# Ledger of designs, part 11: VH-VL binders against PAX-interacting protein 1 (PAXIP1)

Target 1, 90 residues: PAX-interacting protein 1 (PAXIP1), of Bos taurus (Bovine) (a0jna8r94to183)
Amino acid sequence: ESCQIFFGITACLSQVSPEDRSALWAMLTFHGGGCQLNLNRKCTHLVVPEPKGEKYECALRRASIKIVTPDWVLDCISEKTRKDEALYHP
Short names: E, the ipSAE of ESMFold2; O, the ipSAE of OpenDDE; V2, 0.75 times the mean of E and O plus 0.25 times the DockQ between their complexes.

## First folded at step 9 (VH-VL; framework fv_emicizumab_arm2)

Design q5 (from p2 with heavy chain K98R Y101W W104Y; at its last look DockQ between E and O 0.04; V2 from the best seeds 0.00; counts 0 for: pae O 8.1 > 2, placed apart)
Fold by OpenDDE, look of step 9:
Structure q5 (fold): chain C 90 residues (1-90), chain A 123 residues (1-123), chain B 107 residues (1-107)
Amino acid sequence: as target 1 above (90 residues)
Amino acid sequence: QVQLVESGGGLVQPGGSLRLSCAASGFTFSRYAIQWVRQAPGKGLEWVSSISGSGGSTYYRREVKGRFTISRDNSKNTLYLQMNSLRAEDTAVYYCAREGWDFYGYPDAFDIWGQGTLVTVSS
Amino acid sequence: DIQMTQSPSSLSASVGDRVTITCKASQDISNYLAWYQQKPGQAPELLIYDASNLETGVPDRFSGSRYGTDFTLTISSLQPEDIATYYCQQYDNLPLTFGGGTKVEIK
């Protein structure tokens, strides 16, 4: 039984390698979250290692999207709690 | 009791400076983004600035960018708005407001407001 | 910027009347729309969030609805204590923007 840490979360991944993308996708999904390829209004989070890229620039203009590094996903899982996204802004 | 209390308003001449404060109590301050919203006398509400819970992200309306600086001290549960190069059109009651969270953790509306502090810019 | 067109700018109605205020967004904002009530001399208070969710403590005579980019605040039975100016606000995109407000008075 896994903790549903990411319940209600729909994440878009950007600027990550194919290997890291697959791993993050699996972790988010396993813990109750969703992932999608495109950044749109359905997204709650943008996961990006560095503050760059078209998706990052777009997300900055949307108050409804939280921008976090992959470390946010990892720390949430390791501590079994949803961490403050503001502390993980790239 | 959850509340926000603004202070620091007053009369200032054009080109002058003023720093507003917003004291928070009754909730975990660092977990919430906080906003400044202003209202000119007899006019509507106008968003001014936002700051994330950690303070790492700040946003401004175009008209105040470069003149106003939003900041926070989470150890003091206090939000600030440093206003420089003040103009007559900056005259307003300034409110601080908490951005809430919905049941699913989405960013939400402004669920807590202070009573405001009046800033008057006049020669 | 997202423009929020609010109507009417003012209205006068009798106690017990059904009151409707409308706000139209210039683009799709999903349900990221709030309604606030501001009584004379007071700070705004949240009434509705996410277009149709009633804030805790708000009387159930208040309701919100969405149809595309059209949003409606309804007071099913206007009460004297409802004299106020009401504002819509979108929080989908920056800059955050408010409607122009609707002043509600009692006849």
Scores: ipSAE 0.016, ipTM 0.692, lowest interface PAE 8.1, mean pLDDT 92
Fold by ESMFold2, look of step 9:
Structure q5 (fold): chain C 90 residues (1-90), chain A 123 residues (1-123), chain B 107 residues (1-107)
Amino acid sequence: as target 1 above (90 residues)
Amino acid sequence: QVQLVESGGGLVQPGGSLRLSCAASGFTFSRYAIQWVRQAPGKGLEWVSSISGSGGSTYYRREVKGRFTISRDNSKNTLYLQMNSLRAEDTAVYYCAREGWDFYGYPDAFDIWGQGTLVTVSS
Amino acid sequence: DIQMTQSPSSLSASVGDRVTITCKASQDISNYLAWYQQKPGQAPELLIYDASNLETGVPDRFSGSRYGTDFTLTISSLQPEDIATYYCQQYDNLPLTFGGGTKVEIK
């Protein structure tokens, strides 16, 4: 139940420190999600702290990708439910 | 603004040559695979050739392989199609089109198209 | 080569009509199918990618769906500006291939 919060999600992480990347990666995968460093059409989410950069601009033009801050990952886990991505746009 | 603009079309005799150009602006050109697609007058769309963002991989439809060469100069944001040994069936409007993704080489839908340049091959 | 069979080749409909266009792939292509709109005298424009995802800026009267190798483009209420030829295109494997097109006209 709690380990499936991110089922069906493939997240691309961008602009996070190596430490934060490792933590976010573990959080996503432990709770049933996939995670990768590269942005491609397999991705469902871009996790990015700021509204800038090449991956952000690419994802912004793609309705298939939800753009969220790292807080989305943290809050989903804290509240044990998938939060509305629209509230977490950088 | 994101834009592709083709040029270099014209009238040529069978067996002749033309070089088409496609000028890109408003995006990081080297990150995207680009395609040539053609449309004979009154007919449908036909894929011709593609090139990866780096230029390291090229692909051709069977009917043009050996006669057409796709290339790009990323320092000039320009795509080229060198067309040799032209035939009547090569008569078409030629479009350049951008794939939406060029991370890790998956083919993708064409999200940006140029307005096309006409190539006519006739005596 | 993957053949894309598009139907009908042409249709004539009234403003406000629901229009349905079908594209069949000769083999499984997953959801790697796009729909393009080409208005008279213009270049094609992307409407739908990955079978069902609407490109940014495309009116929501357009929709796409997939059932196996059968793909459908639907215009829920035809408008005068929708006069165009519509093409499906698979991008699962090379060579990239298009359907034969569907010309939509106002009667």
Scores: ipSAE 0.015, ipTM 0.657, lowest interface PAE 6.5, mean pLDDT 89
ESMFold2 (binder alone), look of step 9: mean pLDDT 94; pTM 0.956

Design q6 (from p2 with heavy chain Y101W W104Y G105D; at its last look DockQ between E and O 0.75; V2 from the best seeds 0.00; counts 0 for: pae E 5.3 > 2)
Fold by OpenDDE, look of step 9:
Structure q6 (fold): chain C 90 residues (1-90), chain A 123 residues (1-123), chain B 107 residues (1-107)
Amino acid sequence: as target 1 above (90 residues)
Amino acid sequence: QVQLVESGGGLVQPGGSLRLSCAASGFTFSRYAIQWVRQAPGKGLEWVSSISGSGGSTYYRREVKGRFTISRDNSKNTLYLQMNSLRAEDTAVYYCAKEGWDFYDYPDAFDIWGQGTLVTVSS
Amino acid sequence: DIQMTQSPSSLSASVGDRVTITCKASQDISNYLAWYQQKPGQAPELLIYDASNLETGVPDRFSGSRYGTDFTLTISSLQPEDIATYYCQQYDNLPLTFGGGTKVEIK
């Protein structure tokens, strides 16, 4: 059984390569999270490697959206615990 | 500088037609939904119509549906409101207003407003 | 349709006074509520979005809060330049709807 680390999370992936996007998508969904390409009210997280892009700028105005780097996803999985998003702000 | 500038207002008789324009500058026009909001003299604000960034989706308040048509030309950074079968109760200053951020199918607050253009419907 | 009941319709206060304006939504609109300021003869300007976020450039004497379906705009210390009509607006769902407005004057 997979650990449901990302239960309740809907992540928008932005500024990542197609390969990385597929990998992150698989990891997030496998561990109980959701993923989508479009940033909207359903999103709880924006996953972005660099602090740039329109999705990033949009997410900055929304306290309901946590902005994290892909490393957040990886570290959460490796340590089998949800890490503090604030430590992974790009 | 982000800016919206309305034009096309004027005096028209009941049953007449008028087309308003809203010229946008300072932002990627096609990425934002834009609204028409009107204000009758001495009255409050009233949402009239919305159009998505691409123009694929349009929405209207019930009272203007079938009479007003919102459209946009993204190549010209211009929003339009075609008003037909005008009524006295349509008399108002008409503002175009830009949504703050694009959340696709979801509305947002209006962060930029034009100066408005007055439409007066009177015999 | 979502109704926004705004109160009071008008108020008069002195410079430096704390001013509070309220809007009540007819249903849950989450935090999708904006406050606008419209000075005489001018277009509305955004003050607060998402119930409590201060728009860039807006003085910090303005603040917004939410309690369920009750929303409040507060001016901590009223200034002469704050003479205006204020409106709340929900953008949870279409049709977008505004409160009736509150005219703020200085004594």
Scores: ipSAE 0.132, ipTM 0.785, lowest interface PAE 3.4, mean pLDDT 93
Fold by ESMFold2, look of step 9:
Formats: structure tokens, sequence, C-alpha cells
Structure q6 (fold): chain C 90 residues (1-90), chain A 123 residues (1-123), chain B 107 residues (1-107)
């Protein structure tokens, strides 16, 4: 049901506090998604609060990776559906 | 500013050895996997060998495995290819090339190439 | 090993013509396909990565597309400086493999 909102995604988290990283990791995995530390071709999403940094620049050059702010994760859960990633570009 | 410069090519007899070098500048060398790619005269491109940024993982095309050794010295920003037991079919221009995207071992296209060094294996 | 079958092996076209080069992969490689241009006497240069993304500094007359395991490089309006051999290359799995090349000439 709602625990499958993130089915098929693999997220890399960048530039978030240790507390926010743990929370986002739990939210993504509880709702069917995967998380990892490295940005590589397994990733479908980069979750990053600001449009800067090496992971951001790498992901920007790769069409296969969607770049979203942490609010995307929160709003997907709150609204119980996968929101359009384009609305959440940092 | 980003450059790869190959050297060490030349003429050798069959069965001989040659060591190629690739000097890197303008980027953080240790961060990127680097490849050797060769091109025989009048022929297409052929992947030869890869090495990870740390040097911990190496890969070879089947035809050179056991004869060629890829290595790197990250303190000198230099990639090497030791070529032993050379054969006529190893005659080619040898290029070093770096992957374009710098996050870990992400497999990627080659965004910067050197200008190549010619290896000729002939008696 | 993943075989990349590139066609045609050569072509001749007039300035201003639309040129299309194709590569077929022997298995699914997702979008992990690059196109390189090699001008006479020069090293290869990256044009397209991830099947359809234009590398920085490459003119927008170049484009790439994918349909299943079929990949296409298109030059919308051939220019004299586009005389080169073009190669596709898959980077989905080792060994990394290239197509046989397409030599493009001006007639």
Amino acid sequence: as target 1 above (90 residues)
Amino acid sequence: QVQLVESGGGLVQPGGSLRLSCAASGFTFSRYAIQWVRQAPGKGLEWVSSISGSGGSTYYRREVKGRFTISRDNSKNTLYLQMNSLRAEDTAVYYCAKEGWDFYDYPDAFDIWGQGTLVTVSS
Amino acid sequence: DIQMTQSPSSLSASVGDRVTITCKASQDISNYLAWYQQKPGQAPELLIYDASNLETGVPDRFSGSRYGTDFTLTISSLQPEDIATYYCQQYDNLPLTFGGGTKVEIK
C-alpha cells in the first residue's frame, strides 16, 4: 500500500545532517525504496538540499538520476503518492 | 587544463616488452578510473585494460590477460601499461582515457583522451 | 561479450545533409552508450553520453537516441568539419566494446 510509494527507487542522500540522513533513510526504506551512500548507476535519485557539491554536479550530467530536495520525500509520504520530481529540483 | 599524455611507445621485436606511461594533470587523478584503449593502423577502437581510482581493481581484455599489466602511481599522477610477450597484432596506437564522471566506480563514457603513443611490433 | 554492430561502415554525404548512424547492441545495455568522433590524425572525442546527452561544447546539430537495443547518432546538417570516423561504445558491462566505426566523408 503506502509502504510502496518508493518502490523501484534507489536514493543517494547528500549534504544532510546526520539526524536528517537517518530520518530520510528510514522514510525511504519503510516505503519500499532503497538507499545507498555512493552515487553510482544503481541510483535513480539524488536527495540534496542545495544545488551544489560534487554529487549534485555529477547527477546533473546524468539523465537517469532525478535530483530532488528532501521535501520531495516528505511530500510523497504526506500525500501518499510519488510527486513529480521536477517540482522539487533544488 | 585537463590532460593525459602518453609516452613510451616505439618499435620492438615479437616477444619483446615495452612500458607505456600516461601522465595526468588538471584533475584529481586518484579519483577516476582510467583505461587503455588501442587502435591498430586503419582499424577501430579496442578496449585493452582498466584500473580503478585506488588501483585496487584491474581488468583486461581476454587477448592481453597474462601479458599486460596495468598499474598506477597516484603520488605521481601516472598510469602505466607493462606490455610483455608482444605480438604483431599488438601493433597499435595506445590511448589512455579517463571516465567522465567522478563518483566512485560508476561505469561511464570516456571524456578525456590522450593523443596516443604508437607501438609497433615487427622484426 | 556485448557485440556492438555499427552501420554503415562508411558513408558519403553533401554539406547540409542529415546523416544517421546506427548501432545495435547484442543485449540490453539500458542507456549506457557513448558516441565518439575521431577526426583524421586525432584522438577520439566524446560527443554523446548515456545514449542521448550532449557532451559540453559539442554542437547541437549532433543528437543521439535509443529504441530498445538500437541506438542512433544523427547529424542534422553535415558540416565540412564533421569529416571523421564515428564510434559507438557500450559501458554496461566488461569487456567494454566499441562498434566497428562509421567513416563519414563529404561528396
Scores: ipSAE 0.067, ipTM 0.707, lowest interface PAE 5.3, mean pLDDT 89
ESMFold2 (binder alone), look of step 9: mean pLDDT 92; pTM 0.948

## First folded at step 10 (VH-VL; framework fv_emicizumab_arm2)

Design s1 (from q1 with heavy chain F103S; at its last look DockQ between E and O 0.07; V2 from the best seeds 0.00; counts 0 for: pae E 8.8 > 2, placed apart)
Fold by OpenDDE, look of step 10:
Structure s1 (fold): chain C 90 residues (1-90), chain A 123 residues (1-123), chain B 107 residues (1-107)
Amino acid sequence: as target 1 above (90 residues)
Amino acid sequence: QVQLVESGGGLVQPGGSLRLSCAASGFTFSRYAIQWVRQAPGKGLEWVSSISGSGGSTYYRREVKGRFTISRDNSKNTLYLQMNSLRAEDTAVYYCAKEGWDSWGYPDAFDIWGQGTLVTVSS
Amino acid sequence: DIQMTQSPSSLSASVGDRVTITCKASQDISNYLAWYQQKPGQAPELLIYDASNLETGVPDRFSGSRYGTDFTLTISSLQPEDIATYYCQQYDNLPLTFGGGTKVEIK
């Protein structure tokens, strides 16, 4: 199960460049997660580099959505474990 | 400022038709589902119809199916409600209301409302 | 369809009083419940979303709570400007449905 770090995760990517978005999308998907461009109640995570933008403000209003920086994705993969999202709030 | 402004209400005879419009401003229109909600005089709120941000999905209350058509023009930031075969029980103030986030099939609370437009169906 | 049973239909209270309005859903709607305030001659305004989250700009004397399918809107200290009709609404499933409303007046 070590290769399925993001099982059960549905991430929305926001405020990232097209290149970074594609890379993050691939990493999340490869490790068992899902990605989508639209933010809705199916999302478990919002990945955003800075605490700004419409999606960030929306996600902030919902406790069901974890808000993390892209570093969360990278560190989870690097350490082969799901890191505490609270440590990666932008 | 986020705003919705309804128009097109008026007096119409039973069996007649009317087209309502809702002009939106201050937000990315295409990212949000929009609703029509009506309120008969002295009565409560009643959901009428919903349309997804893209316009690809539409929903109706049972009583207006086949008679009402919800649509949107995202290039004009405008929502419409074509009402045909109007009945006396359709008499109400009609509000357009924005959902709180891009639900794409999952409804949300209505965070912004227009001031409404009155539709009166009477002979 | 999901029925929202709201109570009371009307109430009168004094300024400073604690006011409680309740809605009961006919089935589990999770926390997908909103409360709206409609002042006389105006459009509804969102007060509470997701059962207990206060909408931006709404005074903190308003609060919402959930217990299973029972939902409560509370005004901790009723103010004159709170004269309005309040509605609950579920957005768990279509068709979207509202409670019958509660008219709040000041004695």
Scores: ipSAE 0.040, ipTM 0.762, lowest interface PAE 3.6, mean pLDDT 93
Fold by ESMFold2, look of step 10:
Structure s1 (fold): chain C 90 residues (1-90), chain A 123 residues (1-123), chain B 107 residues (1-107)
Amino acid sequence: as target 1 above (90 residues)
Amino acid sequence: QVQLVESGGGLVQPGGSLRLSCAASGFTFSRYAIQWVRQAPGKGLEWVSSISGSGGSTYYRREVKGRFTISRDNSKNTLYLQMNSLRAEDTAVYYCAKEGWDSWGYPDAFDIWGQGTLVTVSS
Amino acid sequence: DIQMTQSPSSLSASVGDRVTITCKASQDISNYLAWYQQKPGQAPELLIYDASNLETGVPDRFSGSRYGTDFTLTISSLQPEDIATYYCQQYDNLPLTFGGGTKVEIK
């Protein structure tokens, strides 16, 4: 319904199954967000289920990148609002 | 000494299979995404496939998806490319290449390349 | 797919000449562009990352720049060891794509 929830965000997806990756990608892009493969300065968010891995460690050192679990994406859509990322840190 | 060494290339008939290996040394293998890049004889460079440091994310160029499988064994510091249903157009030198980290700590271009292994697909 | 149009496809220059190679992206890729050098019979090696940053050990006669979607590799004073084919490569989005290459020869 509401397609602008993720306006201005660019998410990097990491450590998710192919099925979950496809679903999260569709959810983010349908609601106005961007997705990409690499973690770089363009990213605003890293979506990871667990607090480990190379992308997680890189993102943890950079305040410009917010780290969230996949539940952040689901809950933002369910509640039709951008949830506080700090509540979803893995 | 940071090094990538490819092996497993050779002659194979169309429709056949081949597995390439890339042995890594001199760096923490599991921290870096690794790519396969190929170069047909006398031609330019072409990205084939990528795998994340953990192995959790894999990516393929459209023309090889479903036929090639990239994988890694971080306990052996080895990258693999399983190549099935090979075609003449897959003939190339295959390089493995390591993703680098820029001065900001983000992944970047391919800073270390192996010397390549030749795959020839012909009758 | 992001197309990388590289020009010229080949050039000949004398030792000491200034050489310029260009690469145009079919869409905005920010600074996510690398330049590689491939000497005859060798694997590629990284020269420039993030459009303008020199890789460690690369001579300062090499430089890179960006204007919009146009990227330039410059060799300020060509040396005999610079005989190679040069490739640009974008890493903004998949599939990762390379330019067609520029073969540099010495007259």
Scores: ipSAE 0.012, ipTM 0.628, lowest interface PAE 8.8, mean pLDDT 88
ESMFold2 (binder alone), look of step 10: mean pLDDT 93; pTM 0.949

Design s2 (at its last look DockQ between E and O 0.75; V2 from the best seeds 0.00; counts 0 for: pae E 6.3 > 2)
Fold by ESMFold2, look of step 10:
Structure s2 (fold): chain C 90 residues (1-90), chain A 122 residues (1-122), chain B 107 residues (1-107)
Amino acid sequence: as target 1 above (90 residues)
Amino acid sequence: QVQLVESGGGLVQPGGSLRLSCAASGFTFSRYAIQWVRQAPGKGLEWVSSISGSGGSTYYRREVKGRFTISRDNSKNTLYLQMNSLRAEDTAVYYCAKEGWDSGYPDAFDIWGQGTLVTVSS
Amino acid sequence: DIQMTQSPSSLSASVGDRVTITCKASQDISNYLAWYQQKPGQAPELLIYDASNLETGVPDRFSGSRYGTDFTLTISSLQPEDIATYYCQQYDNLPLTFGGGTKVEIK
């Protein structure tokens, strides 16, 4: 149940520190998700702390990409359920 | 604002040459593959050529290979199409179009220029 | 080369009608299909990518679907501003290929 929270998602991590990147990557993959540094059409989510940058602007143009802050990842794990992405828009 | 603007179209005789330009603005040009697509008057859309973001890979439809050369100057945010040995069937509006992703996977064309008309006639 | 067989080539419908346009690919192209709208005298504009995803700013009366190699563009309630020619395009393999287009007019 908790190990599959992120089943079916592929997250792109952007504009996070190397420490945060490593932690978020581990959290996403441990709970059934995919993770990568490049934004492309494989992605379902962009994880970005602030609403700026080329990847953010590209993701805004794609309805298939959910844009969330890193807190979305943390809260999904803490509450053991996939939280509504709309509440975590930067 | 993300924009592509074509120029360089005109009237040319069969066997002649013409160079089209496509000026890009509002995005990191070097990250995206760009395409040339043409449309003969009153007809449908036809892919002509593609170039990778770096410019290292180029692709052509069979009918233009050897006659057309796609290139880009990423320092000037400009795409080019050199068209040699032009034929009547090359008469069309030529569009440049941008892939929507900065990826190695093909994607739909999310931004198109306004087009430039090339007429090849005697 | 992958052929995209688009039908019908033209249609006339009334404002408010449901309009359906189809494309059939000559081989499996997964979801790598786009729909474009080209209004008279204008450049094409992207409506739908990856078979079913609506491009930002496109009205929600447009939708796309896939069943195997059969792809459908639907306009749930035709509006006067939807007068255009619609094209499908596959981007699974080179050469990139378009359907022949569907000209949509108001009766």
Scores: ipSAE 0.016, ipTM 0.664, lowest interface PAE 6.3, mean pLDDT 89
Fold by OpenDDE, look of step 10:
Structure s2 (fold): chain C 90 residues (1-90), chain A 122 residues (1-122), chain B 107 residues (1-107)
Amino acid sequence: as target 1 above (90 residues)
Amino acid sequence: QVQLVESGGGLVQPGGSLRLSCAASGFTFSRYAIQWVRQAPGKGLEWVSSISGSGGSTYYRREVKGRFTISRDNSKNTLYLQMNSLRAEDTAVYYCAKEGWDSGYPDAFDIWGQGTLVTVSS
Amino acid sequence: DIQMTQSPSSLSASVGDRVTITCKASQDISNYLAWYQQKPGQAPELLIYDASNLETGVPDRFSGSRYGTDFTLTISSLQPEDIATYYCQQYDNLPLTFGGGTKVEIK
């Protein structure tokens, strides 16, 4: 049984390697979240390792999107709780 | 820096034609729908036309259907508005405006050009 | 077509005053409502999207709210640089439609 840690979360991944992207995608979806390639109004989170790229700049202009590093996803899973996104801003 | 720059406005007689351009920079052009919005002198804002990121879908306000054609060249990061059979009521500053999200649905316009004036007068 | 009824058409207030502008949609548009500011001689700029989200870079004296089909733009403390015409706009359905605008002046 998977913990639904990311219920209600729709994440967009940016600036991550193909290998990391696949892993993060699997982890997010396995734990009740959603993932998508494009950044749009359905997204709640942008996952990006560094503060760069077009998606980061776009998300920065949107108060409705939380910007976090991949470590946010990993720590949420390891601790089985949703961590404060503010602590994981790139 | 994300920006849009309109050009092509000018004076034209009723029944004439004009082609507006909107040059985009600072973002992946093909990912975003873009709009034409116009404003008659001393009047409010009025949506004119929309085109999807790929250019596959176009939309028009009723009053310009059959006369105006919106198009885009994604290889040149440029939006166009071909205006035919122009009327006095088409006189306005024409803005191009970028939608804020990459989606299949309309969204708010987060970036606007400076506008270009089109005057239709005999 | 969705009609956006904006009020008032104009207002004059003093610096520091609380200012409210209202738009009423003719049908349910969810929260797909934006507010724009257009200063004299300039292009419009996005202030609020999705009814209540403040665009980045916009002063926090601006806020938006929704109650059903009634939308409100509020300036908590009017500043001289806020002289402009404000417009609401729905993006729920085509054709996209704007309110009539509200011209805000300082006394």
Scores: ipSAE 0.050, ipTM 0.773, lowest interface PAE 3.9, mean pLDDT 93
ESMFold2 (binder alone), look of step 10: mean pLDDT 93; pTM 0.953

Design s3 (from q6 with heavy chain Y106W; at its last look DockQ between E and O 0.57; V2 from the best seeds 0.00; counts 0 for: pae E 5.2 > 2)
Fold by OpenDDE, look of step 10:
Structure s3 (fold): chain C 90 residues (1-90), chain A 123 residues (1-123), chain B 107 residues (1-107)
Amino acid sequence: as target 1 above (90 residues)
Amino acid sequence: QVQLVESGGGLVQPGGSLRLSCAASGFTFSRYAIQWVRQAPGKGLEWVSSISGSGGSTYYRREVKGRFTISRDNSKNTLYLQMNSLRAEDTAVYYCAKEGWDFYDWPDAFDIWGQGTLVTVSS
Amino acid sequence: DIQMTQSPSSLSASVGDRVTITCKASQDISNYLAWYQQKPGQAPELLIYDASNLETGVPDRFSGSRYGTDFTLTISSLQPEDIATYYCQQYDNLPLTFGGGTKVEIK
């Protein structure tokens, strides 16, 4: 009976280590979300630790994409609720 | 400074061929899709063709399919448009236009345009 | 194909006037709509992207808005240098399509 915290979420992971990427991918998918490597129109979220990089710059131009740090994913899971993305902008 | 410069326009007879070039500078050419957009004299803008950053994907408006070929040489930062079997209705200023932050798989707005090159198809 | 119906085709206004140009898409294009300005004898320049985002370097008297499939370009205070033809363009789906254009003149 795991919470589907990330239902409807499709996250693009960027600028995270391979180990962290795998962990975040597993956490997002386990809790009902989707993950992908490429940033496109299917993405609802960009998960990035720092405000830099091409994907970050691209996402800034897209109001439909929420930009959050990995802590957003972790805190949503630990508190079993979807946190406000605005509080987790890198 | 980001810049696009078209060349190769001129006068050609119906059924003839022409090759346009677009020289790019000031940005990483291979990471951006580039467009050809044309404008007939006194008329509006009309999308003609697109090519992805890598050149792996090309797209054409219906009226030019089979006659026009878009290509790029990323080593030369140059975009091309080979136009064959030209028709009078192909007469226009041809612009090359760079997409914005679109090095992925979706179209984007055109943030930089060249000055255009005139193609006149007339007998 | 997605049709972009732009209106009016032309308008004349005084310096300082509020000017509004409309573009209606034949189907839902989300916010994938751009506005361009083309001054006489020049190439088009991007003004607005994603329906309401102002391109860098563009004066803030320009703004864009969306309501469903209706898009609006607004010039809050028309200036002499704004004499141009304006075009909307959708980039939701291929083929990419433009509106018919709106010629803006000063009285």
Scores: ipSAE 0.186, ipTM 0.793, lowest interface PAE 2.9, mean pLDDT 93
Fold by ESMFold2, look of step 10:
Structure s3 (fold): chain C 90 residues (1-90), chain A 123 residues (1-123), chain B 107 residues (1-107)
Amino acid sequence: as target 1 above (90 residues)
Amino acid sequence: QVQLVESGGGLVQPGGSLRLSCAASGFTFSRYAIQWVRQAPGKGLEWVSSISGSGGSTYYRREVKGRFTISRDNSKNTLYLQMNSLRAEDTAVYYCAKEGWDFYDWPDAFDIWGQGTLVTVSS
Amino acid sequence: DIQMTQSPSSLSASVGDRVTITCKASQDISNYLAWYQQKPGQAPELLIYDASNLETGVPDRFSGSRYGTDFTLTISSLQPEDIATYYCQQYDNLPLTFGGGTKVEIK
């Protein structure tokens, strides 16, 4: 059975190519997470490559959401564990 | 200058209808959710209804659902509240209020309020 | 529905006094709480958002804090222009709900 590294996580993907979005979406959902394009209160994480844009600015103001680069997703899977989000802030 | 101006209040009999308007200026209207909040004379604040920036999502307090309709015309920078089947308990000052940020239906604090328009429902 | 219990319902204090108003949420709302000031005959104005962040243009004698589901608005030195009713409001979940208000008067 697939590892549930992202159990309890609902990620909003922003500013990624359609190909990267599809790959990140598959990685998150295969490992037990949820994924969506809307940034709303269901989200626990915003995945964004650069510290720009309306979603990024909104997420900065909301303590309930962690902001990470796509590398956070890749490294969590590679190391088979949830990495500290603070190390991956864009 | 960011502002909201309500209009359309007045005296109406029970069972009647009124349409409130809220004219917005000084910001990109379509990017922000807007709320109607009411305050009965001498009473506290009560949320009534909200609408997303695009107009695609609307929400109502249970006591007005089915009687009130919130809408917006983003080409005219105007918010509306159609109030039907009015009752005495709907008597209040009605404010429109702007959220600071509405992205994908995420509620926020109300950073700009209008001055309100009085609705009186009385026989 | 999330109930916001605000206390006291009214208070009277002297110019220069430290004033504390509290608001308790019926469930966890994280930091999604605002404080509004409504002066007599006027519309409400935002003072504090996200429990502790001061809105631009608001005097720094106003502050907000959170401890669990307990929220506090503090006026460090009450001024005559602070005569108003103060409301807390949660925006964690619908329906959006306000506290009952705290009327602040100067002795």
Scores: ipSAE 0.036, ipTM 0.691, lowest interface PAE 5.2, mean pLDDT 90
ESMFold2 (binder alone), look of step 10: mean pLDDT 93; pTM 0.950

